# Ledger of designs, part 376: VH-VL binders against q9h9l3

Target 1, 176 residues: q9h9l3
Amino acid sequence: PRKMVAIDCEMVGTGPKGHVSSLARCSIVNYNGDVLYDEYILPPCHIVDYRTRWSGIRKQHMVNATPFKIARGQILKILTGKIVVGHAIHNDFKALQYFHPKSLTRDTSHIPPLNRKADCPENATMSLKHLTKKLLNRDIQVGKSGHSSVEDAQATMELYKLVEVEWEEHLARNPP
Below, E stands for the ipSAE of ESMFold2; O stands for the ipSAE of OpenDDE; V2 stands for 0.75 times the mean of E and O plus 0.25 times the DockQ between their complexes.

## First folded at step 22 (VH-VL)

Design y149 (framework fv_fezakinumab; at its last look DockQ between E and O 0.91; V2 from the best seeds 0.86)
Fold by ESMFold2, look of step 22:
Structure y149 (fold): chain C 176 residues (1-176), chain A 123 residues (1-123), chain B 111 residues (1-111)
Amino acid sequence: as target 1 above (176 residues)
Amino acid sequence: QVQLVQSGAEVKKPGASVKVSCKASGYTFTSYFMHWVRQAPGQGLEWVGWINPYTGLEFYAQKFRGRVTMTRDTSISTAYMELSRLRSDDTAVYYCARSGTYYYDSGPRFDPWGRGTLVTVSS
Amino acid sequence: QAVLTQPPSVSGAPGQRVTISCTGSSSNIGLGYEVHWYQQLPGTAPKLLIYENSERPSGVPDRFSGSKSGTSASLAITGLQAEDEADYYCQSYDSSLEGWVFGGGTQLTVL
């Protein structure tokens, strides 16, 4: 398959009470799972809550992190013109402040054939951890140290491959 | 109701600077992007750039980099665009316009627009 | 020269149908970026007319419709009325310019 990548991002809390999600790590893998990009990213606002249990981000990661504006430019150059696969991917694009074409976007949290393979309701929003365990027999996001965006991007690509032929044909018949 | 109220018309000489304001009301100012678009008399629309009012980070069209500065004051829900080293071909109406931050809430469409600020650059 | 190409003018009689084309390239519409349309009455700000190719905001009559195919988009206006006399602009995102782009505008005249 040509011109397909998977993305996953980790967020920290900024703004009042740390409730605003801001980009602090981004990982991009190609179709074969090879890492094309993996950087810690310094948000432009003060970090209130590192959210380490889920994000895996600690203060030490921010010391040499790439400033958001620079990282965003690097990431968008990789994404442009590609089919981008992610899980709940709207959160990743919102954090990047970018509107990727809907016709080039694939969201493994909302693919009915994928849910069907997992014996889940076709219109349910399924977690990446749940789908990966059921369909790939793998445990991801293990322990209290937080998620790995490389691991999650790789899992997301493997999940998409399970339904790729069917779903690409569906989208060709039903353009977004 | 959502409104964008812009500052009044300006007359400037070549080489001067102008700063246009856009005051937002009726929504959470920091939750939406603010764009600036200009229109020379009798001409079409030209995108100048946008700012994220939450972070204060700006992104400019290539043509305007080095001459435009976009800022905001969140305490008064106001966005600003400053254009320096003015030339006669900068004569235009300058609009502010709001967009959403992602597809599931307003998306990339420009709505609403301010009424525009005429900037005339004349010797 | 505008990045998106529109005819400079179109005209129609009351009650008729007109279409306004918007031709882009492989770096904008052809890459899948959505098209939005704005109506501008003389002396006024642009107003959102159609968004995300074909969606109508509340208050816009259904005689306005939009579509997109390949590298081009089209705005159709049926049941043409005198109040439809305005300039119409299409808009999209362009990856090579890294920014938002507009068509050159189309002046609609109702005869």
Scores: ipSAE 0.777, ipTM 0.908, lowest interface PAE 1.3, mean pLDDT 93
Fold by OpenDDE, look of step 22:
Structure y149 (fold): chain C 176 residues (1-176), chain A 123 residues (1-123), chain B 111 residues (1-111)
Amino acid sequence: as target 1 above (176 residues)
Amino acid sequence: QVQLVQSGAEVKKPGASVKVSCKASGYTFTSYFMHWVRQAPGQGLEWVGWINPYTGLEFYAQKFRGRVTMTRDTSISTAYMELSRLRSDDTAVYYCARSGTYYYDSGPRFDPWGRGTLVTVSS
Amino acid sequence: QAVLTQPPSVSGAPGQRVTISCTGSSSNIGLGYEVHWYQQLPGTAPKLLIYENSERPSGVPDRFSGSKSGTSASLAITGLQAEDEADYYCQSYDSSLEGWVFGGGTQLTVL
């Protein structure tokens, strides 16, 4: 099977009232949770809202941040050809302005067996925090200092590993 | 309805530059990518590049890097493609085409297309 | 010179079934990137016909269908009609070229 990586991105607000989500940090881990990529990224637009409480992004992080276009190139080199695991991953790909093949995408926010295992409705969209607590007995995204994209990516990978066999078999029978 | 209205036909000499415009309407201009595709007479489609109208970031096919410049004016929902150092083999109909930013928003498919702008390069 | 390979022409009689192949490589279709199809009537701009391998936009008859397997994709047209006479292009993304790519196009003639 193809090599798997997990991705998690932190976004800041740009545009009018900061309603546009722009990539400000990206973390990628391998199957074992080893960090392959973790960089602060400078959006091409002016940041209106750092969303620090959630993103963990502060102004100081942008001082030496990698320009978006450069970061995108680095990230795509890592993702290309991989099965990419993420939670609500469409937000990450959208922020990256990148179209990863659906057949190589795994979204832990849309895996019914994972929800079932967590005693949640199969068709509900559960948070990464909730699933991680329920299934891994681990607390993530604690405090008010913002999320850790590395931590979230690692949790996402661990969650997927719980249902990997079942889900991969399902996808094999039902390709997207 | 969604429409892409392109500028009129151009006739240029070799070595000159041409700038084609594409005015978008019927949707939020900055929420979709704008692509440029050309088609030489009697030939197939060739992707030139794309631009994010929101950020202005552009990506070009390797073949055109250094010679093409894509820009946009968000105030009038208009995308521009400028091709410099024109050659005879640049003679083609140039299309603008919209795509989504991700699969949930029209995805990477091109829809709709402008009607095209004929650019003729001849000495 | 197109990255994706299509037959230059296909033909069929009204009512018949025709197929148009689109052969890619391990850096595009074979890598899993979705295939889209466009119909271009004479003297007009291309129109989206099939997206994401097999999905039909609104207004496209169900006699048009798309499939993908391995490094290739295929467009099938059943119940061929005179109005189907056009050029057809497949499209995908190529990771090595870092851009979208088209097939060379197939001219469909209705006999």
Scores: ipSAE 0.912, ipTM 0.950, lowest interface PAE 0.5, mean pLDDT 95
ESMFold2 (binder alone), look of step 22: mean pLDDT 91; pTM 0.936

Design y150 (framework fv_fezakinumab; at its last look DockQ between E and O 0.91; V2 from the best seeds 0.88)
Fold by OpenDDE, look of step 22:
Formats: sequence, C-alpha cells, structure tokens
Structure y150 (fold): chain C 176 residues (1-176), chain A 123 residues (1-123), chain B 111 residues (1-111)
Amino acid sequence: as target 1 above (176 residues)
Amino acid sequence: QVQLVQSGAEVKKPGASVKVSCKASGYTFTSYFMHWVRQAPGQGLEWVGWINPYTGLEFYAQKFRGRVTMTRDTSISTAYMELSRLRSDDTAVYYCARSGTYYYDSGPRFDYWGRGTLVTVSS
Amino acid sequence: QAVLTQPPSVSGAPGQRVTISCTGSSSNIGLGYEVHWYQQLPGTAPKLLIYENSERPSGVPDRFSGSKSGTSASLAITGLQAEDEADYYCQSYDSSLEGWVFGGGTQLTVL
C-alpha cells in the first residue's frame, strides 16, 4: 500500500484586486499527523492581498520565505507516489502548478460517506471547519490570527481516516 | 473559438537563435498554461517546456535547459519560445499547445494546438 | 528514444478493431499519471483524441476508447474507417524527468 500524506496550503492574493490565489504557505503531514513540511513560500508575483484573516500570512512571513520554484520542488518530492489527502485539494494543486494523479488524490470535500457520517447531504460541499467540529469535536480556524495549515492538514487526515476503509474500497471498485 | 496562431517558418544557421511566437485568442490567455512541443521531420513529438502566462514562470525539459527561453507578452496574449545555439538536429516543427491549470479546467492535457512553425537549421 | 513505447505501426481493414499499446514505467504511467492520446493526420498538428486514460473530447466518436492498467495504456479503435489513417501518440507525465513525455508514435494504416 502507498504511503499517505495530507496537504494544506495558504494562499495570498495577487493580480488585479488580489483575485488570483498564490501559494504562500504549504504544510504536509503524514498519516500520524507528524509534520513533514511546513514552509512559507514567496509567490512569484507581487502580493496585493495577504488575506491575513484567513491565511494567517503577514508581510513579515515573506521576508525569509522560500522562493516558489524551490518550494515546489521540495513539495513535489514529498508528494510524488503518495496518496495525497486534502480538502478542496484542487486549490492546493492549482497553486502548486502541479497535477497529482487523480487515482492518488483524496479530497475530503468530495467524499459522500464523510458527509453522511456528519449528517450532511452527501453531495454537498462542506467546510473543513464544519466537518472537523461535527466528526472530531474539534475547533479549528479559531480566532482572527488566520488559519494554521498544519492544523488543517492534520484535521483533514483525521477526517479521512474515519472513512478510509469504506472509501478506498469504493475507489477500488470505481477507479477515477 | 480557441486559436493559437504561430509565426512563420524560419531558416537559421548553426549557432544562431530563433524565436517563435504563439498568439492566443478565444480564451483568457493567463488562465491556461502554454506548452511547446517539437517534431523533427519524420519523427515523434518531443516536449520542450511550459510557461505560466500569468506569472511568467517556466519549466523546461532537461535536454533544453540552458538553450531555451520561454516568455510571454500578456498585453497581446502571445507566448514566445527562443532556442539558441541552434544545431542541425534542432530542425523541427515547433508547436505551441494549451493545457489547463487544474483538473477542473482542461487539466494537464493539450487540448488546443497551433499549426506549428518549421524551423530549419542548415549551413 | 521515446520514454513511452508504442508499436511503430498497426494496420487494419475498414470495419475492424485495432489497438495501439503504450508502455511506460514506474516513473510515469505506473506512478499513476494519466495517459492522453493524440491523433495526427498527415501534414497537420496533433489533435487531442483521448484524455485522462479514457475520456473523449466532444466531437470524438465513441469508436475511439482508451484504457490504462499498470504501466501501460491502450487505445482501441472499432469500426475502423479510412479517415482514421494517421499517427497516434500517447502522452503522460514523468516524475523523474519532471516533464511531459510522449510515445514514439504509431502509424495506423487502413488497408
């Protein structure tokens, strides 16, 4: 069986009016929640909006941030060949300018059994915060200091573990 | 409709440089990646590299690193590929091709291609 | 030379079924990366034929199908027609090369 990691990224706003999401932090944890990677990343474009309330990113974090290309290389080394778990993970991969194989991707925002377990509509897109509270009785993304990508990655992994057996069996029968 | 219009054929001498252009229309230029692929006469397809038109970040195949430079002008939705220190085996049709940025758009597939630009390198 | 291996040529009569294989390795197809197929008619640019192993773009007949298993992929063409005579290329991504890779191409002749 392949190793499993969970990823969560924080993005800042670039481009016109800061509407383009650019990678500014990436956290990766293993199956046990141990941090494998956690770095601030310098976007290749001028930051227009730090989105601090949500991202937790501040200007001071970019002073010694890892250049995007370097960070991307480091992250890809970790992700390659692994099952990657994330929430709304397409945003993370897009920000990384990376295409992880669909067959090795697990998006907790699109797992019907997970929603069912949380007494939510199976085809609804629920927030990580909501699922974490409902299923893990844990509060994440609390306060005004912004999100912790490490915390979010860990929560994502824990959520997936709740439905791992069922979902992996489903995917085996219905490969993407 | 999506169109990729490439510059005309080029004839170069060994050691020279060539710069091929690819003008995009029918879609948001900065929302998709632009790839370059070449095909030597009678041969297969060979990926050269790609560029993010939004950021200008580029990634090249190892074979071409140090000789190829990909750029873009967003004001005219045009991508450029410059290959330097040309040699005879660089003779090929060079294609620009579009791909998406994530699986919910056109994804990693090359869904639209230019008609190609023949670059001939000869003494 | 090509990272992905294809037979150099295949042939079939009109109405027949032909298959084109694409063999990769543990660093591309075997790693899980999707396979895409392109059709290149003589004197033209490649055209996307199959994407993500088995999906067809709009306008591509359902007589074209793709599959993937292990380190290999396959393109199947049923009800072969004269206009199918072309070169076919498989494509994937190779993690070791950090880039997209193509098969060597297969020339399909309709007898």
Scores: ipSAE 0.916, ipTM 0.950, lowest interface PAE 0.5, mean pLDDT 96
Fold by ESMFold2, look of step 22:
Formats: C-alpha cells, sequence, structure tokens
Structure y150 (fold): chain C 176 residues (1-176), chain A 123 residues (1-123), chain B 111 residues (1-111)
C-alpha cells in the first residue's frame, strides 16, 4: 500500500486588499504524526495582510523564510507518490501551484462517513476544529495567536484514521 | 469567449533570439496559468514551460532551461516566450495554451489554445 | 522520443470503433497523474477532447471516451466519421521531469 502523509498550510493575504491567499507556512506529518516538514515560506508576491490572528505568521517569520520556489520543490518531493491527507486540501494544493493526483488525495472536510461519526450531515463541510473536538476530544486552534499547522496536520491524520478502512474501500470501488 | 491571439510568423538565423507574444481576452488573465507548447513540422507536441501570470514565476522543461525566458505584462493581458541561441531544430509552431490553477476550476488540462506562431530558423 | 508512447497511426472504416493507446511510466500515469487528450485537425491548433481520464468538455460527442489503468490510458472512438480524421495526443504530468508531457501523437485515418 502507498504511504500516507498529512499536510496543513498557513496563508497570508496578497493581491488587492490582501484577498488572495498565498503560502507562508507548510507542515507535513507522517502516519504516526511525526513531523517531516515544517517551514515558513516567503510568498512570491508582496504580503498585504499577514492574517496573524489565524495564520500565526508575523513579518519576522519572513526574514529567513524559504523562498516559495525552493520550498515548493522540497514539499513536492515529500508528497510525490503518497496519499496526501488534508482538510479543505484543495486550498493547500492551489497555494502550492501543484496538481496532486485526485486518486491519492484525501480531504477530511468531504468524507461522509467521518461526518456521520460526528453526527453531522453527510454533505456538510465541517471545520477541522469541530471534527477534532467531537471525534478526538481535543481542542485545537485555540486563542487568537494563530493556528499551528503542525497541530492541524496531526489532527487531520488522526481524523482520517477513524474512517481509513471504510473510505479506502469506498474509493477502491468508486475511483475518483 | 476566451481568446488567445499570438504574434505573427518569424524568420530567424541560427544564433538569434525570438520573442513570441500571446494576448489573452475573455477571462481574468492572472487567474490561470499560461503554457507554451511547440510543434516542429510533421512532428508531435512538446511542452516548453509555463508561467503564473499573477506572480510572474516561471517553470521550464529541462530541455529549455538556460535558453527560454517566459514573461508577462498584466496591463495588456499578454504572455511572452523568448527563445535564445536558436538552432535549425527550433523551427516549429509555438502555441500558448491556458490551464487552471486548481482542480475546482479548469484543472491541469489545456482548455484553450492560441492559433500558433511559426518560427523558422535558417541561414 | 516522446515521454508517453502512442501508436504512430490507426485506421478504421466509417461506423467502426478504434482505440488509441497511451503508455506512460511510474513517474507519470503510473504515479496517478490524470490523462488528457487533444484532437488536432490538419492546419489547426490542438483542441481539448477528453480531460481527467474520461471527462468530456461541452461540444464533444459521447462517441469519444477515455479510460486509464495502471501506466496506460486509452481513447476510444465509436461510430467513426470522416471528420474524425486528425492527429490525437495524450498528455499527463511527469514528476521526474517536473512538467507536462505529451504522447508522440497518433494519426487517425478514416478509410
Amino acid sequence: as target 1 above (176 residues)
Amino acid sequence: QVQLVQSGAEVKKPGASVKVSCKASGYTFTSYFMHWVRQAPGQGLEWVGWINPYTGLEFYAQKFRGRVTMTRDTSISTAYMELSRLRSDDTAVYYCARSGTYYYDSGPRFDYWGRGTLVTVSS
Amino acid sequence: QAVLTQPPSVSGAPGQRVTISCTGSSSNIGLGYEVHWYQQLPGTAPKLLIYENSERPSGVPDRFSGSKSGTSASLAITGLQAEDEADYYCQSYDSSLEGWVFGGGTQLTVL
């Protein structure tokens, strides 16, 4: 079977009024939750809004951050050939400017069996914070100092493990 | 209506450079990747590289690194490809082609193409 | 030499079914990257025909279909018509080359 990793990214605002999301931190963990990658990343365009209350990114983090193109290469080397788990993961791949195979992608925000375990509507897009509290009895993303992408990636992997057998069998029968 | 309008045919000598333009209309230029693909006479398609018009960052096929430069001017929604140190085997039609930036839009496929620009390299 | 391998030519009579194969490797199709197909009529630019292995854009007849298995993909054309005479290219992404890759093209002749 293919190896699995979980990814979570933090974004800053670029473009007009800071509305475009650009990659500023990426964390990758293995199946056991061990950190494989955790770096601050300098976006390829001017940062308009650090979004610190959610991202945890401050301008001092950007001083020695890895330039986007280099970081992207490092990250893609880790992701290649692996099942990649994330929450609303299409935003992470968009920020990486990379198309990971759909057949190797798992999005905990869109797994009906996971929603069912949380007693939520199967078609609802549920937040990572809500699912983690409900199913793992953990509080994540607390306070206004920003999210931890390491914490979020670890939580995402643990959530996927709750439905892994059922969902992998479903995908084998219903290839994306 | 998406359109990609390319510059006219070029004739160059070996060792020269050529710069081909691709003007986009009918969509938000900075929201999609722009690719360049070439086709030698009677031959198949060959990917040259792509540029993100939002950031200006480029990614080139290994074969062309060091000889190709891709740029854009967002004020006129135009992408450019410049190929230097031309050889006779660079004679080809050069196409620009658009792709999406993530799966929930146009994805990685090339959904719209320019009509091509013939570049002929001969002495 | 093209990264993805296609037969150089294929032919069929009107009304028949033909298939065009596209063979990749463990760094592209075999790694899970999707396959897209383009039709190129003589003297024209390529046109998107099939994307993400089997999806058809609006305006493409359902007699064109695509599939993928292992390291290979296939384009099937049923009910061949004279207007189908064209060159056909498969395309995917290759992780080792870090870029998009094409097949060598297949010239379809309608007899």
Scores: ipSAE 0.826, ipTM 0.922, lowest interface PAE 1.1, mean pLDDT 93
ESMFold2 (binder alone), look of step 22: mean pLDDT 92; pTM 0.936

Design y151 (framework fv_fezakinumab; at its last read DockQ between E and O 0.91; V2 from the best seeds 0.91)
Fold by ESMFold2, fold request of step 23:
Formats: structure tokens, C-alpha cells, sequence
Structure y151 (fold): chain C 176 residues (1-176), chain A 123 residues (1-123), chain B 111 residues (1-111)
């Protein structure tokens, strides 16, 4: 059986008006929530908007950050061959400039049984914060200091565990 | 609508370099990846590498590292592939091909392809 | 050498069904990476035919279908027509090579 990890990324704004999302932090945890990777990452393009309120990224974090191409190589080595869990995970893969196999991808923002457990519409896209509060009785992303990608990755793994048996069986019957 | 227009055929001697261009139109050039694929006469397709036109970052197949350089000029929506220290077995048609950057927008598939640029290396 | 293995040729009569196999390894198709198929008509560039194992782009008839199982993929063509005479290539990603890989191509002859 394949090992499972959870990933969460924080983005800054690059490009015109800071509208392009570029990777500035990545955290990966294992099934038990232990941190396998947690680094600040220097985007290959000029940062226009740190988005600090949500990203938690400040200029000082970039001074010694790992260059994107190096960090991408480190991250992809960890992800290869594993089931990767994330929330709106294709935004994370886009920021990594990478496509993980669909059959090894789990997106907690698009799991109908998880939404049902939270008393939400089955096909709605629900925020990580909302699902975590409803299903784990935890407050994440509190305050105005930005998100913790470690905390968010850990929450994402715990959410997936709530539906893991049912969803893995569903995917076995309905390969993506 | 979406179109990739490649530069014309080239004839080169062994040891020379060649630079092939691929001009994109009908889409936002910096929003998609650009790949290069070659096909020797009577042979199959071989992936050479790709560039992200937004960042300028490139990744090459191991076989070509040290001899290939991929660049772009975003002001004219054009990608380039340069292959140096040419050998006779580099004779091929060189294609550019577009792929997506995002699962919900094209994904990793190659579409469209340029018409190809024949590079002939002979002494 | 092609990384993915395809038969060099296949043939069929008009109206018949043919299949083209594509066999990879545990580091590409077998690891879960999707398979894409391209049609190359004589003297032309490749054209996307099937993507993500089984999806058809608009304009590709439903007599073309794809599937994937284990380390292998298959392209099926039903209702074979003369204009289907072409070379067909499968493609995937290989993690050990850290790059895109193609099959060696299959020449389809319509009898």
C-alpha cells in the first residue's frame, strides 16, 4: 500500500498587480502529522504583494529562503509515489509547476462525504477553516498574522482520516 | 485561433549550433508551458524539455542537458530552443507544443503542436 | 530507444476494430501517471487524440477510446476508416527519468 502525506502551501503575489500566485512556503506532514518538510521558498519572480494577512509571509522570511527550483526538487522527491492530500490541492500543484497523478491525489475541498459530515452541500467547495471547525472542533487560521502551513497540513490530514475508508473504497470503484 | 508558428528548415554542419523559434498566438503566452519534442527521420517522438514562459525556468531531458538551452521573449510571445555541438544523429524535425499549468485549464496534455522545424546535420 | 512499448504496426479492414497497446513501467504508467495519445497523419505534426487515459478532445469521434490498467494502456479504434491510417503514439510521465516519455509509435494500416 502507498504511503500518504498532506501538503499545504502559502503563496505571495507576483506578476501584474500581484495577481499571480507564487509559492513562498510549503509544509508536508505524514499520516501521523509529523513534519517532513517546512521551508520558506523564494519565488523566481519579483514579489509584488506578500499577502501577509493570509500567507504569513514577510520580507524577512525571504532573506534566507530556499530558491524555488531547489525547493521544488526537494518537495517533488517527497511526493513521488505517495498519495498526496491537500485542500484545493491543484492550486498547490500549480504553484509547484507539477502535476501529481490523479489516482494519488486527494482534495478535501471536493469530497462529498466530508461535506455531508459537516452539514454542507455535498458538491460545494468549503474552506479548510470551516471544515476544521465543524468536524475537528478546532480553530485554525486565527488572527491577522497569516496562516500556518504546518497547522493547515495537519488539519487537512485529520479531515481526510474522517472519510478515508469510505473515499478510498469509492475511488477503487470509480478510478479518476 | 491558438497557433504555434515555427521557424524554417535549417542545414548545419557537425559541431555547429541551431536555434529554433516558436511564435505563439491566440492565447496568453505566459499562462501555459512550452515543450520541445523531436522526431528523427522514420523514428518516434522524443521529449527534449520544457520552459515556463512566465518564470523563464527550464527543465531538460537528461540526454540533452549540457547541449540544449530553452529561452523565450515574452514581448513577442516566442519560445526558443538552441542545440549546440550538433551531431548527425541530431537530424530531426523539432516540434514545439503547449501544455497547461493547471489541472482545471488543459492540464498536462500537449495541445496544440507547431508544424515542426527540420534540422539537417550533415558533413 | 522508446521508453513506452507499442507494437510497431497494426492493421484492420474498414469497419473493424483495432487496438494499440502501450506498456510502461512502475516509474511511469504503473506509478499512476496518466496516458495521452497522439495521432500523426503522414507528413503532419502530431495531434492530440486522447488525454488523461480516456478523455476525448472536442472534434475527436467517439469511435476512438482509451483505457489504462496496471502498467499498460490501450487505444481502441472502432468503425475503422481509411483516414485513420496514421502513426499513433502514447505518452506519459516517468518519475525516474523526471520527464515526459513516448512510445515508439504504431503504424496503422487500413486494408
Amino acid sequence: as target 1 above (176 residues)
Amino acid sequence: QVQLVQSGAEVKKPGASVKVSCKASGYTFTSYFMHWVRQAPGQGLEWVGWINPYTGLEFYAQKFRGRVTMTRDTSISTAYMELSRLRSDDTAVYYCARSGTYYYDQGPRFDPWGRGTLVTVSS
Amino acid sequence: QAVLTQPPSVSGAPGQRVTISCTGSSSDIGLGYEVHWYQQLPGTAPKLLIYENSERPSGVPDRFSGSKSGTSASLAITGLQAEDEADYYCQSYDSSLEGWVFGGGTQLTVL
Scores: ipSAE 0.876, ipTM 0.934, lowest interface PAE 0.7, mean pLDDT 94
Fold by OpenDDE, fold request of step 23:
Structure y151 (fold): chain C 176 residues (1-176), chain A 123 residues (1-123), chain B 111 residues (1-111)
Amino acid sequence: as target 1 above (176 residues)
Amino acid sequence: QVQLVQSGAEVKKPGASVKVSCKASGYTFTSYFMHWVRQAPGQGLEWVGWINPYTGLEFYAQKFRGRVTMTRDTSISTAYMELSRLRSDDTAVYYCARSGTYYYDQGPRFDPWGRGTLVTVSS
Amino acid sequence: QAVLTQPPSVSGAPGQRVTISCTGSSSDIGLGYEVHWYQQLPGTAPKLLIYENSERPSGVPDRFSGSKSGTSASLAITGLQAEDEADYYCQSYDSSLEGWVFGGGTQLTVL
């Protein structure tokens, strides 16, 4: 059986107005929630907005951060050939400048059975925080100190496990 | 309308360098990746590499690493591919082609393509 | 030289159905990476024909279709027309090469 990992990335703002999201941290966990990768990453361009309240990224985290190209290589080695679970994962792949196969991608923000289980509209885009609270009775992304990409990746994996069997069967019958 | 306008044909001697340009218009230059693909006479397509015009980061096919340099000038929405230490088997039409950055825009497909730039390497 | 394998040539009469195969490996198509197809008319630049295995860009008639299974992809052309005479290339991503790869190309002749 194909191995499964969950990914979550934190972004900082770059560009003239800080509106471009650039990869600054990436966390990858295995099926059991064990951390396979967790590194601060140095964007290839100047950081304008650390977005600390949300990203948890601070200037000191960039001092010894892994250069983007190196980090990308490390991350892709982990992701290649695996089913990758994430929440709004298209943002993570975009930041990585990488196109993971659609057939091997699981986006918990676009799984109708998951929303149904949480008593949410199936076609709505619910936050990871909301789904985690509703289905796992766990609070994530609390406070104002920033998110933990490890915590978010673990939560994402746990959420997917709730609907894994049903969703994998669905995808087998309806390949993307 | 999206257009990629490439520089004119080049004739070079072995050992020389060539720099081909690709000027983009009709879209936000920094919001899409730019690829370079070459085609030797009577042969198939060969991917050379790509560049992220926003960051300037490039990725090359292993075959060309050490000889190819991809750059961009965002002020004029132009991408450049320079190939050094030219040899006869570098003779080809070189194309620039656009791709998206994630599946919700254009995705990984190459569209559109420039009209190509013929580079001839002969002694 | 090409990473993806295509038949060098195929032919068909007007109105017929032709199929062009694209065979990859466990590090490209077999790994799940999407396949794209390009049409190259004589003396012109390639043009996107099919993307992400089976999607058609605007302007491409529905007589062109793409499919993918296992380590292979296929381009099917129904109702073959004289204007379809061209070279066709499949494209995918190869994880081992860390880059995009093309098939060797298939020359389609309309008899």
Scores: ipSAE 0.943, ipTM 0.965, lowest interface PAE 0.5, mean pLDDT 96
ESMFold2, look of step 22: ipSAE 0.862; ipTM 0.933
ESMFold2 (binder alone), look of step 22: mean pLDDT 91; pTM 0.934
OpenDDE, look of step 22: ipSAE 0.917; ipTM 0.951
ESMFold2, fold request of step 23: ipSAE 0.846, 0.872; ipTM 0.924, 0.936
ESMFold2 (binder alone), fold request of step 23: mean pLDDT 91, 91, 91; pTM 0.932, 0.935, 0.932
OpenDDE, fold request of step 23: ipSAE 0.941, 0.940; ipTM 0.965, 0.964
ESMFold2, last read: ipSAE 0.872, 0.847, 0.860; ipTM 0.936, 0.925, 0.931
ESMFold2 (binder alone), last read: mean pLDDT 91, 91, 91; pTM 0.938, 0.934, 0.934
OpenDDE, last read: ipSAE 0.939, 0.938, 0.942; ipTM 0.964, 0.963, 0.965

Design y152 (framework fv_fezakinumab; at its last read DockQ between E and O 0.90; V2 from the best seeds 0.90)
Fold by OpenDDE, last read:
Structure y152 (fold): chain C 176 residues (1-176), chain A 123 residues (1-123), chain B 111 residues (1-111)
Amino acid sequence: as target 1 above (176 residues)
Amino acid sequence: QVQLVQSGAEVKKPGASVKVSCKASGYTFTSYFMHWVRQAPGQGLEWVGWINPYTGLEFYAQKFRGRVTMTRDTSISTAYMELSRLRSDDTAVYYCARSGTYYYDSGPRFDPWGRGTLVTVSS
Amino acid sequence: QAVLTQPPSVSGAPGQRVTISCTGSSSDIGLGYEVHWYQQLPGTAPKLLIYENSERPSGVPDRFSGSKSGTSASLAITGLQAEDEADYYCQSYDSELEGWVFGGGTQLTVL
């Protein structure tokens, strides 16, 4: 079977009003939760809103941040050929300007069996924080310092493990 | 409707440079990627590179790195491809083509295409 | 020269079924990257025909279909019509080349 990794990215706001999401941090963990990648990334555009309350990104983190093109190359080398697990993962891939194969993508925000296990509507989009609390009895994204992409990636992988067997069988019968 | 209007045919000498333009209309220029693809006479399609019009970031095929430059002017929704140190085998029709930024917004398919710009390199 | 391999030509009579193959490798189609197909009529720019292996854009008749398996993809045309005479190209992404790649193209002749 293919190796699995989980990814989580933090975004900052760029553009005239800061409404465009640009990659500022990326974390990748393996199946066991070991960190394979965790870097601050310098967006190609001027940062208008650090969104620190949610992103955890501050101006000081950008001083030695990895330039976007370099980071993108590093990240893609890790993701290539892997089953990539993420929560609302389309945001991460969009920020990376990358099209990972649909057949190798697992989005924990769109797995009905996972929602069912959490006593949530199967077709609802639940937050990573909610699912992690409900199914893992663990609190993530606590405090006012912003998210930890490493913590979020690890939680995402653990959530997927709960439904891995069932979901992989489903996908085998119903390929995307 | 979505349209990509390209500049007219060019005739260049070997060693010269050519800059082709592609003006977009009917959609938000900075919300989609712009690709460049060329086709030599009687030959197949060859991907040259792409640019994010919002950030200006470009990625080129390995074959063209160091010789191609892709830029954009957002004020007039226009993308540019410049190819330098031209050779006879650079003679081709050069197309611009749009793609989405992710699967939910058109994805990595090229649609639509410009009508193409013929670039002829001859001594 | 082309990264993806297509037969240089195929032919069929009106009403027949024809198939165009697109063979990749372990670094492109074999990695799961989606395949797209384009139709290029004589003297015109390419037009999107099939996207993401088997999806049809609006305006493309259902007699055109696409499939993908392993390291290869296939375009099938049923009820062949004279207007289908054109060049057809498959497209995917290659992780080693770090870019999009095309097949060599297939010239379809309607007899």
Scores: ipSAE 0.938, ipTM 0.962, lowest interface PAE 0.5, mean pLDDT 96
Fold by ESMFold2, last read:
Structure y152 (fold): chain C 176 residues (1-176), chain A 123 residues (1-123), chain B 111 residues (1-111)
Amino acid sequence: as target 1 above (176 residues)
Amino acid sequence: QVQLVQSGAEVKKPGASVKVSCKASGYTFTSYFMHWVRQAPGQGLEWVGWINPYTGLEFYAQKFRGRVTMTRDTSISTAYMELSRLRSDDTAVYYCARSGTYYYDSGPRFDPWGRGTLVTVSS
Amino acid sequence: QAVLTQPPSVSGAPGQRVTISCTGSSSDIGLGYEVHWYQQLPGTAPKLLIYENSERPSGVPDRFSGSKSGTSASLAITGLQAEDEADYYCQSYDSELEGWVFGGGTQLTVL
């Protein structure tokens, strides 16, 4: 079977009024939660809003950050050919400027069996923090200093494991 | 409606350069990728590369690296492709084509295409 | 040569069903990358016909359909009409070439 990884990214604001989301950190973990990649990334556009409360990104992190084009190449080498798990994962791929095959993409924000296990409506979009607390008895994204993309990627993988057998069988029956 | 309007035909000598333009309208230019594809007479389609108009970053097919430069001017919603050190086998119609940046908005498919710009390298 | 392999030509009589194959490799279609199809009428630019394996854009007749299995994809045209006479190209992404790739094209002739 194809190997599986989980990804999470942190974004900063670029463009007019800082409204465009640009990649500033990416973390990738394997099935066991071991870190395969974790780098700060320098966006190719001027940073208008570090969004530090959510992103955890500060100006100092950008001083030695890997330029976007180089980081993208490194990340894509890791993702290629793998099942990639994330939460609202299409935002991560958009920030990477990359189209991962739909058949190899798993999004914990849109898995009905996962919502059911959490006693949530099957079609609701639930936050990673909420699902992690309910199903793993674990607090993530604690405080106001920003998210940890390593922590979030690890939580995402553990959530997927709770429904992996059922969901993989569903996708085999219903190809995306 | 979304439209891509390309510059007119060009005739060049071997060793020269050509710069083709593609003016976009009917959508937010910086929110979509722009691709360049060429088609030699009687031949198939060949992807040359793409540019992200928001960042200005470009990605070229291996065959064209070192000879092609893709740029844009966001103030006039126009993408450019310049091919240098022209050879007779660069004679082709050069198309621009738009793709999305996001599966939920257009995705990776090429839609629409410009009408093409014929570049003839001296006969 | 073209990265994706298509038959150079296919033909059919009006009203018939024809299929056009598109065969890739383990680095493109076989890795899971979606297939898109374009129709090119003589003397015109390509036009999107099918995207993401089987999706039909607005305005494309339902007699055009696409499918994908393994390393191959197929475009089917039912109820063949004279207007369908064109060149057809498949397209996907190739991870080793790090870019978009096309088939060599298939010339459809309506007899």
Scores: ipSAE 0.857, ipTM 0.932, lowest interface PAE 0.8, mean pLDDT 94
ESMFold2, look of step 22: ipSAE 0.833; ipTM 0.923
ESMFold2 (binder alone), look of step 22: mean pLDDT 91; pTM 0.939
OpenDDE, look of step 22: ipSAE 0.903; ipTM 0.946
ESMFold2, fold request of step 23: ipSAE 0.790, 0.831, 0.820; ipTM 0.905, 0.922, 0.920
ESMFold2 (binder alone), fold request of step 23: mean pLDDT 91, 91, 91; pTM 0.933, 0.935, 0.934
OpenDDE, fold request of step 23: ipSAE 0.937, 0.937, 0.937; ipTM 0.961, 0.961, 0.962
ESMFold2, last read: ipSAE 0.768, 0.837; ipTM 0.904, 0.919
ESMFold2 (binder alone), last read: mean pLDDT 91, 91, 91; pTM 0.938, 0.932, 0.936
OpenDDE, last read: ipSAE 0.936, 0.935; ipTM 0.961, 0.960

